# Ledger of designs, part 29: VHH binders against Riboflavin biosynthesis protein PYRD, chloroplastic (PYRD)

Target 1, 366 residues: Riboflavin biosynthesis protein PYRD, chloroplastic (PYRD), of Zea mays (Maize) (b6trh4)
Amino acid sequence: PRLAAGALSGRCQAQAAGDLDDAHYMRRCVELARKAAGHTSPNPMVGCVIVRDGRVVGEGFHPKAGQPHAEVFALRDAGNLAENATAYVSLEPCNHYGRTPPCTEALINAKVKEVVVGMTDPNPIVASKGIEKLQGAGISVRVGVEEALCRKLNEAYIHRMLTGKAFATLRATLSMNGIITNQIGKGADQSGGYYSQLMKEYDGVIISSDLAKMSALPLSREAGTNQPLCIIIAQGESSRLHIPSLSQEHASRAIVLADSPVTVEPAGVEVAVFRQIDLESILQLLAQRGLCSVLVDFREAGESFASLLNDFQEDKLVQKVVVEVLPFWLASDGLSNLAFGGSQSFPLKNLELRDVNGSVLLEGYV
Below, E stands for the ipSAE of ESMFold2; O stands for the ipSAE of ESMFold2 at other seeds; V2 stands for 0.75 times the mean of E and O plus 0.25 times the DockQ between their complexes.

## First folded at step 12 (VHH; framework vhh_5j56_2)

Design t3 (from s1 with I112Y; at its last look DockQ between E and O 0.81; V2 from the best seeds 0.00; counts 0 for: pae O 7.7 > 2, unsure alone 64.1 < 65)
Fold by ESMFold2 at other seeds, look of step 12:
Formats: structure tokens, C-alpha cells, sequence
Structure t3 (fold): chain B 366 residues (1-366), chain A 127 residues (1-127)
């Protein structure tokens, strides 16, 4: 069966193109926002694209906390061409005054015709207030374009806004035969490796005191990275902790959380003493210090550190798990248990995997 | 640590008024003006509901939910580290435990998380 050529000229499928264009422009917002990965906490990553007559006339993203919002940059880029344009924004425009007018007012004053929003503000007090302000000014608003992508972009920010606690990811390494190991895959901690990239994506990394005594503290080797705060858990009867890889001039890169008084070398490392150390209290403390995301790096874990993770799936304590499976078969004296996971079984959601230099990296949500 | 203490709750007749207060205190370096304050309520068996918030002393810094807009007014006194919720034209459905909450705010925030919560004060509207 042969398809005959249709004699149509001059007209096109503007309606179908409009739907695909929305997704395309919102994905561009996410791409722009990601340029600031690791730099915006406690703010989200946000992008904005302004389109007029089928052309992008302005683009912007939020580059770091303390800088203008994405919409401001996009409107500056568009200039007078923003009038009667459509603005695509990955997160609901803010409607609060600080020292500068809110983004809703900027969009209204630019006389945009329409705003397309990827996701609403996760804060229940202010949710939809930006959308309502724009609609009240006669601007058409569509919500939910590429919403899953926009939510994934800012999952840590959303979690903090909804719960008041830092988003937590548990990272562990397994041998092929299921033995928890302290190793990471070859090259994973080098520039471009997954571990180095994780250190760029998280505001803090929680490690055992044994890891801190035995190894270099975790850091990202990606260029231009804000390094994560190293949160060192010191439980037990130790009265002294020496961190050989940390110089006194870099003491602010670490904090020690202890259950008893501890003398830390180098001098200048902050020590916080708790009656009892539990994961919930740690996550809340870190959120109050402005951290939206933390990685629990399960290496060199003793019994006390491992107990922190008992039943980690409860009460939104851990949201994501990242497991590297190494291509090794480790010796064992029979069957072994996973070192953590508590008293109950549960499935992980949205499993993803990738090959990372001969290892397999698995990611799933609690 | 930031602490929040609500007061001013109680029993009131329908159509009446109450003024809730939320007094904040903190450790060394605490600056009340750096915090946004929100009011929430929770009736038995219901989800917590956001009512109003304020992040500076100007009218443009206030937000109200539709359920209370026009009846409730939020204000703050930075000299006393206090936020008020003036509640007018009270209805039986306003009966709940009312909480204040605080989160750090500055002009480059996209939103402000409420990391600190008070213990709550009971408001009961009935004849």
C-alpha cells in the first residue's frame, strides 16, 4: 500500500506543535537550571525560558543563593520582547517581597501573555500564591508541564520544604556475592566518577569516625564545586579523635557529632555533643544549618554507626538508596546478612541502574 | 535554638475575636527579623492547615489562605520578637489547635521552610 502525497501548502499543525513545544521549552528550563547544580542550596535549581512568536527571546537560571531568580535573568535577556510572550518556569514564580519585588510582579510588569509552570511551590503556606497573583493580573497560567522532571530536579528542596528535614541518600558498596565492603569502584572518586559527582550534588556527607581516622575525607573532584560538609559520627567511649587528612586551616569542612565529650585534632573542628545520636535529630539539625541534602556514606561502619540506619525507611528518614555492586566475589564464612535495614522488608521504587567503569550502580527510592 | 511560644487561645462565641501571639527567642546571634513566621491550625482528625505568613513588617509581606482571608490579620513587632494573628468573625469551624512556625528568610530565597514550631494553643469557638 502506497501513501499518496497530500497537496497541502501554507498551513501546519500549530496545535500539535504547541504541545511538543511546551515540553521542549520546559526541558530547556531544566537544562538551564542544572548548570547551577551544587551551587543553589538552600534555594532550588530553577530555569526560565521566554518565548515569543515561536522564538526564544530570553533565558535565565538561578546561579546561586544570593543571586537573582531565574525569571529576572530571563526577563533581562528578553528586554521589551517579553511583552505578549510566554514564560516557561520550572518552579512557580515567587510572590513574596524581600528587598526586591517578587517574580510575579516582574512578569506582570513585563506584560507577558502566559506563564507555563513546571511545578507549584512545595511550601503549603505559599503554594499557588504566585499562580493566583498572575491569574489575577490577567495572565494565562498552565501548570504541570514536565512536572515529574521538575520535581526530580529539586527532590531535596521539596523534601526539606515538606518535612523540615534534610533529604537523605544512603550509599553503600556490595560485592557481587552480597557482602558489604568499604571499597568504591575504580575511578569512582576521580573527576567524572559517580562518587565525585555525588559529592558535588549533596550539601553534606555523613561518615563514621573510623572512616575519618583511616582515609581522606570525602570530597568532589569536579571543577568549581562547593564541597560537602563532612559530618563525622563519633559514638562510643573514645575521648579523642584525630582526623589526619584534615588540616587546621580547613577545619570548617568538618563537624563532629558525638555522644560524649571528644577532643578533636586538628583544632577548630566543631564538636556537638548529644545525649543520644539518632538519624532524625541529625537530619533536622542539618536542615536548620541550611543543608537540604545529605549522603550517608556507609563505609568503615562500626556497630554504633550501622545502628543509626536501623529501620531507615520509617518516617521519611531516608528517601533514596544508591548501591554500587563491585565485580568481586568476597570470601565469607557462610551466609551473611546485610549490615543495616532494620526489622522489616520493603520494596524500593523507581529502580534505575547504570554501568560505571565495570561496576553496576543501582538507585532506588524508599 | 529558636523557640516559639503561642498564647492568646481560649473559648470564644461565634462572631467573636481573639488575638494570638507568637513570641520567639533564640541563642546568641538570634535575629528575629531574619525569620518568616507562619500560622497553622489542626483540628482533631484533620491535616494541618496553613493559614497565614509574614516575613517583614510591610503589608506586601503577608499571605492568607482563602479560609481566613478578610477575617484574620497577621502582623509582627520585631522589637518584641512577636508575631500576632488577629482573628475576627470567628466561626465554629475555626476550632483547632493553632501553631506558629518560623523559618529563616532573606530576599534570595525561593521559599522559606518552617523549621521551628511552637507547642500550639487551643482555640474553641462555640456557644
Amino acid sequence: as target 1 above (366 residues)
Amino acid sequence: QVQLVESGGGLVQPGGSLRLSCVASGSEGFTFSSYAIGWFRQAPGKEREGLSSIYSSGDSSTYYSDSVKGRFTISRDNAKNTVYLQMNSLKPEDTAVYYCAAGIYYEDMYSYPFDYWGQGTQVTVSS
Scores: ipSAE 0.014, ipTM 0.459, lowest interface PAE 7.7, mean pLDDT 83
Fold by ESMFold2, look of step 12:
Structure t3 (fold): chain B 366 residues (1-366), chain A 127 residues (1-127)
Amino acid sequence: as target 1 above (366 residues)
Amino acid sequence: QVQLVESGGGLVQPGGSLRLSCVASGSEGFTFSSYAIGWFRQAPGKEREGLSSIYSSGDSSTYYSDSVKGRFTISRDNAKNTVYLQMNSLKPEDTAVYYCAAGIYYEDMYSYPFDYWGQGTQVTVSS
């Protein structure tokens, strides 16, 4: 220690230092993985750090679906120094073949001494199979370092893997007296604002047709962002829907989900027609299209849009809630509520709070 | 959309064998070989259990849960859009509804979610 010397147990100090070193390198893996936020779906965000003699000799992250895995980049960066090194990886190395050998084979061929894994593969059929492959080749494997952090990093990926549905976050804005507002907080949609950051992190955003007709479609102002797919819910919509902020060139940035045939302007916007539009079916459809995460942006919501959120806490429909509270008191005809037709009370878990430009942002898990 | 239809379930005595089939079909442009297929089961009152998966025709592309390894064999015939589960040495605890599930497998995926599910076929192992 810096200010304390004279520990008599070298084993005790070595274990404490080893635990801190493992956590340090795994946190670096998560940090690296986050550089690809918004770019990897349907793949997870993964980082890898190669350590030899207490020094990082290589590092990498998975930048985009269809590109090499984090381990490949880290091993390339380390070169010959990977031999007898320790590889830290935030997710269990894959053991399946594509056009290139699996990451288990890459690590074996590089002759790493040890692999430290943040979390096992969430697919229950293949979980531990990559670890078993490495161990069978004589590589020491440790699992569970910073596991909670690694799982939180990929909570949407895990949710889709386990349920076949996109991870859903409900976002709403309230006045101080609990009235739903359609305007988001000052600066929230600008670079560095929480709304802009959400648009960077989520694969899609679900909005009402009224919002799409009246306002610019949600987008991120963060540099280098893949913009989310805008999923526009058109229940009871007239035969025509105009999206004024969307150019025909960018028609692929939106999809309209309707309960009857609708002609969309601009041309080229995909329209899907369903007998019944419900949140579960939407989340399943979006997962099938490769989206792991979706933000339900509750603005300009008529009764039909609001009904999608009836009992949203059930059947693994919504996992997270983000509520922005604005610092003003709205006029009201009476008592106000933010009930989406729910029949049961339930607590939120792991509540967090932060100040965002004079408003309060509350986050919690269902 | 992808549609999955299971068949081959039924009643069998302990120690017996059954072969389940899962036939896949899809809309225009459907390519079965691009999908990983998995078998799952659910007994009454229990959670759904993953049993086996296959993402290509080679032996190295198959995975088995510990509960069925050595007794069950998964295989696929891409020309017939079909995946099989050969179940040998069946036990009463294998009694369940068996489902096949499919998820698209891209090159360089870390894993494959199962986004499409069949309606299931009943397997009953009784003395």
Scores: ipSAE 0.396, ipTM 0.745, lowest interface PAE 3.0, mean pLDDT 86
ESMFold2 (binder alone), look of step 12: mean pLDDT 79; pTM 0.809

Design t4 (from r1 with S111H; at its last look DockQ between E and O 0.27; V2 from the best seeds 0.00; counts 0 for: pae E 10.1 > 2)
Fold by ESMFold2 at other seeds, look of step 12:
Structure t4 (fold): chain B 366 residues (1-366), chain A 127 residues (1-127)
Amino acid sequence: as target 1 above (366 residues)
Amino acid sequence: QVQLVESGGGLVQPGGSLRLSCVASGSEGFTFSSYAIGWFRQAPGKEREGLSSISSSGDSSTYYSDSVKGRFTISRDNAKNTVYLQMNSLKPEDTAVYYCAAGIYYEDMYHIPFDYWGQGTQVTVSS
């Protein structure tokens, strides 16, 4: 069996409380879980750390939908050292039978003494079932350690579980003087750039037909990623739509949602025709196709595409806004309104900002 | 495609009772007993809240959130493609739109997603 390394070197003497140790191990679970970003949908990202006598004896994370859960990997890593250990897990262990026994049974059979859970299962069908099973077997369970961090890790998954709709983020770029631009910041779409990271993290990206006709389709440049499904909105489109950057061999990377019949080049791109195209119907359709998260990339947009976003705060159709502010002051002909602002003012919540290669990225919640 | 229709909402005095119904129907191949059903509610300006759920046929496990445990009872009648939510000892804070939702169990999932939702029924608890 494999043993984890011993005592941590360099730990500050001011860190004395056991609560800080629990938070440390749970933050490690979140760090492990993030290694699978972009690979687990429709499953959540989950990490597990097994600790015995103050030392990590096993670690694991859920690497991909259809593969074992985090607890299974962590228990395999710990081997017999899991007996009488404490298991930290970012999400309530599953208690349903699949191709393998549920994770609660695995933890019970390994004879762990205690389980520390970051968040309960948001799904009301199974919520607390895992905790109750463990407690019934004599295992001590604590819940809520780093809960906010664990929930943020899986915000799209939680949203889909509670609403049946994909989690939607609106992305736009502004000049310093508040004018929406079609350009993105220098380097943002390269490996490590925020745009490339977004394309890794979202199951789908909604774009205008104008973007699809004029530019390469959005993609991530992070190594080993699954590329997002490109959802192309074709409102008022002629009978033909040409997507010059898309080859027929990659036709499955895109779907066209149109308000009238349209023939798409290349052949093999799925086309769906709607009487009316609205954001709620799109998000519901995409969730039914297994997408948990969608980015609305507001670039090369005409009036019809912008109208999808009118009053986007109503019924909480968009949960998050990501705004890049470029270091330019653009000339203008006077005052203008954002096309997707609608009829109501509303605050954004939990605002964060960061520097991204000479521009500013703002993130906030509706 | 699965369609869910809630009914039984209305105005009731504090301490009163209501029974909500969720009737399911579907296209070719629809089997109600393969679906888990959950009840949710949303008050204006509040986040949607999961209240109760009942598993698919053959595993009659039920769940209740702490806010409704002991007051609400979920049950199902697979012959009628219907799930019920019996709501007793109603309080003003139970005022909301109530939704039912359906999800099919997929093996190897961490959790069962609710992919099908009803349009909701209003429940108002006031004098």
Scores: ipSAE 0.011, ipTM 0.439, lowest interface PAE 9.2, mean pLDDT 82
Fold by ESMFold2, look of step 12:
Structure t4 (fold): chain B 366 residues (1-366), chain A 127 residues (1-127)
Amino acid sequence: as target 1 above (366 residues)
Amino acid sequence: QVQLVESGGGLVQPGGSLRLSCVASGSEGFTFSSYAIGWFRQAPGKEREGLSSISSSGDSSTYYSDSVKGRFTISRDNAKNTVYLQMNSLKPEDTAVYYCAAGIYYEDMYHIPFDYWGQGTQVTVSS
């Protein structure tokens, strides 16, 4: 408890306990939620902390699909201390019935006095229904604390909810002189490397059939990871496709999207045939399969795979671009064509960079 | 892909009843029982209002908004790829365009994603 005072008569006190700031507790919710990164899709990442008398008395997060929601774990952890407490939650509590009562009912039954929400339901059709339920039961509700952080945490989930399409990130590697390469940086695909981390964070990875034939399918080397679904694009392919790194036992790790009937080796790999393959249809299909996010890994592309990305900025098909720049200057036979993927120029937003083991990784939003 | 068509709207007296139908169809591999279905309405100049939803596991997993609870009943017939909204004790305030919407549903979802929408059917309650 710090007293505010005038210039010449103020009082000051120190606290050993943490800050009572709403933003502090909401950031803790986000930290808790991220413990389940790569495990919750098609559900969002959600964290919850219960605070009473300036102390955290319970906390929880949603660990994976098929497990209780964050609020349930936090309320169990707090026990009877949840009564008259403040519950911080990174996403509006659910108000629908399933096998168990909705989280709004759990909060009401625990008699919390206040709920602080990071962001509302991303579906505008039912937005604020959980908040209204809580308020109708006499619970005070504050909304929008650290909202930008909470939205970034679940940007793929939000995109899927609003558009019916998976959130897409385009990944490519360039030499320092701007030549697209098929290699990735040293150690990037090992544990702790950025590529391994991307494979943990994305529900699926879209690759060319040439990459599938030539190298091991992408995977994460992070401990305890759900591996991404590998989506192999087979345009203009022969009647057979062999994936040498995939065993029949693991056939469910891949799906082939083709423009004509294809027999895949090993047996058991799902094949979906389209009259015409385009990125929008792929993203819709993947969302319908429960994927919120996909990485388009631009390697061994060939002309057909590259054409998939023509004008990828249109209709919000791709939201993010990740470019790795290798510390090499590659020889060329003249000025290279540095443009790929479109007929229009456009800026990227919110550019960020970091060094990754001697390379530079750039990230920006479309 | 998935198509939704509402029917059963019309003009009705206050206190009357209507039953709306939402028929779903889709491409090869479409499995209606994998979808949650919701009913919504929108009156002129107002935001769309969620009324009711039913999960893929049938009547035991239903939701009703406070504005319609006790008067409206949602049900589904998976053999006919159809969801119904039985509307009883209709009031002039129920006048709106009624929409059905579908989204893939997993029992433990935080929020139902309604990815597909019908074109709507008009309901008018007037004396």
Scores: ipSAE 0.005, ipTM 0.338, lowest interface PAE 10.1, mean pLDDT 82
ESMFold2 (binder alone), look of step 12: mean pLDDT 80; pTM 0.821

Design t5 (from s1 with S111R; at its last look DockQ between E and O 0.67; V2 from the best seeds 0.00; counts 0 for: pae E 8.4 > 2)
Fold by ESMFold2, look of step 12:
Structure t5 (fold): chain B 366 residues (1-366), chain A 127 residues (1-127)
Amino acid sequence: as target 1 above (366 residues)
Amino acid sequence: QVQLVESGGGLVQPGGSLRLSCVASGSEGFTFSSYAIGWFRQAPGKEREGLSSIYSSGDSSTYYSDSVKGRFTISRDNAKNTVYLQMNSLKPEDTAVYYCAAGIYYEDMYRIPFDYWGQGTQVTVSS
């Protein structure tokens, strides 16, 4: 929010109120967009709010791939009230043609007075193309309102567009005294819990074969969620791998990446064999298969799985770290019990913290 | 797996013209018409710049950056799995390695992820 100090003039108050209103409406765009979390990949999450005379006259969001864009729904909701209104959009409107007109044409045809954009197009070919089209039609355009929030909303999409690689998050659980544990906080994997919600944000989740043998495969328990692809890393595995929580009818929900031939139960699970498994080759393979985002879930991991994460900060392999700190002090024979971490220290950026049912969830960027 | 091969680069005088070609091939089930094709360039020490893209047949599905609009024309021949970039009125600042890139495209996509890249072809504009 905006802070104002000292005396304000009437012009300052009017501009400050307008700026705060802009931020408010853009935050509403982000809130709307989040309703489609887990449903839009490979498309971004986008929201649109149409405002006239200080009141919202239409709202919309992009509900899933294969459906119209947010602007179309918001313009439909506003009807004739969109004329001479201000449209707030969390991502620069598209300007490509297909079976339907682009969103820029929809906004032009509705005769909106101005458009406020949260973030510009991350694609280097089309950056500002939508903005230029709107300006050429006489529509006023402002850019960058709540830009950081809009970028965070689609950080995986942005990373994918800029680098051609999937966005990777490393997740782990620590005790209060800094010991990596295999636990997940109470209720975190139930509906409404942070882990369940996290699973709907990722196209894939990378786990050890030990986790796959010992526990149910990660999934979201949120209603209507597309489940992440489970990528199971099998290093030094015997000739057979049994995944007891996976039925044959759901075999396509998992892929095994192994360093030697392995027979997987149930039948129908894809197996890919590498001479050498490393995190970079895994992330490259997943990007080539169309995954925009992957989560590395460090649980029930042996030394081979942990070694994949040595120096994960190098070569931009991982962008984000999520750590749950449990309210336990674990017994230890020494001062440290780290299973991974590599040869180099580095700070995390933009650290955020929240309480999640008695645990603390920490998020930061590499 | 999609493979892209550029050709048609070379040395040209200012004001001259070149036509670049990008030929695509792929594994089983490859359908060239399902891909958007973009042209990019990169001069030494500079960031890669997007120049033009084509999403389907017809002019309504093309994009041009301001630096090349009016001078460059993108087109595609789906029967030959080829996209062309006709470059006219070339300037010394057009000197760069030119790349084509491909990404799967559906009309409901917000943006095309250009996942497949060619090796590049050198264009040099000098007197």
Scores: ipSAE 0.012, ipTM 0.429, lowest interface PAE 8.4, mean pLDDT 82
Fold by ESMFold2 at other seeds, look of step 12:
Structure t5 (fold): chain B 366 residues (1-366), chain A 127 residues (1-127)
Amino acid sequence: as target 1 above (366 residues)
Amino acid sequence: QVQLVESGGGLVQPGGSLRLSCVASGSEGFTFSSYAIGWFRQAPGKEREGLSSIYSSGDSSTYYSDSVKGRFTISRDNAKNTVYLQMNSLKPEDTAVYYCAAGIYYEDMYRIPFDYWGQGTQVTVSS
């Protein structure tokens, strides 16, 4: 008798989903995480997707500080289907204990087969070794899928973790001929406008005392948003500061940083007095209060407010610049109105632009 | 503002023991129990390495790296604003400057922001 070669040959199983599938699911994690933009500080935005047999069986995201992590929601959504599944998560699972077990334990207890991680902890020397815990429990771990996207999602959080200071973006508006203006583009501060969206995405906004006295405080008009903390810089102010657009009920929406004692109207607004106000100390203080990101809104800027930005490039205190160019050509007696400050020339990195209701919005990194 | 001061470093023979202390102080309203404390070390020419951390009181709130697990023990005394690192079975490769670091902690955090660092204390393991 003779052995049939075809009957004895096994077929190789198709390989698990390839790199294209990994990238797809990780981008879904980032998409989910973005649903919590403006709500999670001091925590990062995190998404998690549980996949079994090529199908999403659970998904979740971290909705705000004080609530469970993304992995917990995704595992609850998947239920028993998480067993032997692949978990995609945009940030390395936590491994520290509090009142509840860490996310590494939740993944281990659910018996996932594999975990795919977008980015590791931004500081590799801190005591958070979630990947090693998972591997020690027999779970396969892959790292670095869509890492650049995951890092950009949480660039402010990463900056805060690595430096102890809030991530700072400088926002300014220019005319077409380069003159700094106090005007915001038409519709920019309405729902869907770029300024309204910035106010949703940033934990705080730094403004001059002149702006606070003359205009409504910055706010987002996006539905369901947490409003940014308004940080009002009062250098060389009189002993009294009136903020007409702020009611006493909402006094907690603003703080005043002053270089001398000042009485603020309305009552109940926090006032902090510093011997010297500088951008570095502001960014560090705000990080300690749980803010990972702040927008420096360069409007109604007197000399004292503008001085916060002296040498901002050399100190690397500002990471990003957002410039709105309005479709106006303003009258000028010469070139004297074009200076923005700074002691050195440098290129901006990763310059991007978009059209926003007839003006141009430019974004670049310092 | 949080200030950290390490002590207890020195010269020790291989196989010996040292106990490091980290005393914390801060501005008015400082609450030591709200902070996680970690121990780190850095040898010349090497990257800083995380060794151990303690998040609150009790054993369930501690973490150890594989390089020191079983040899080092972290503990804290909130009444004295102090964290200790008991280092046993010391080896020449444990020679480094040892730092304590503090970060505010609450249970839903993804990562502890170790924003405050001590000046370091030298530990040298040599015969």
Scores: ipSAE 0.029, ipTM 0.520, lowest interface PAE 7.1, mean pLDDT 83
ESMFold2 (binder alone), look of step 12: mean pLDDT 80; pTM 0.816

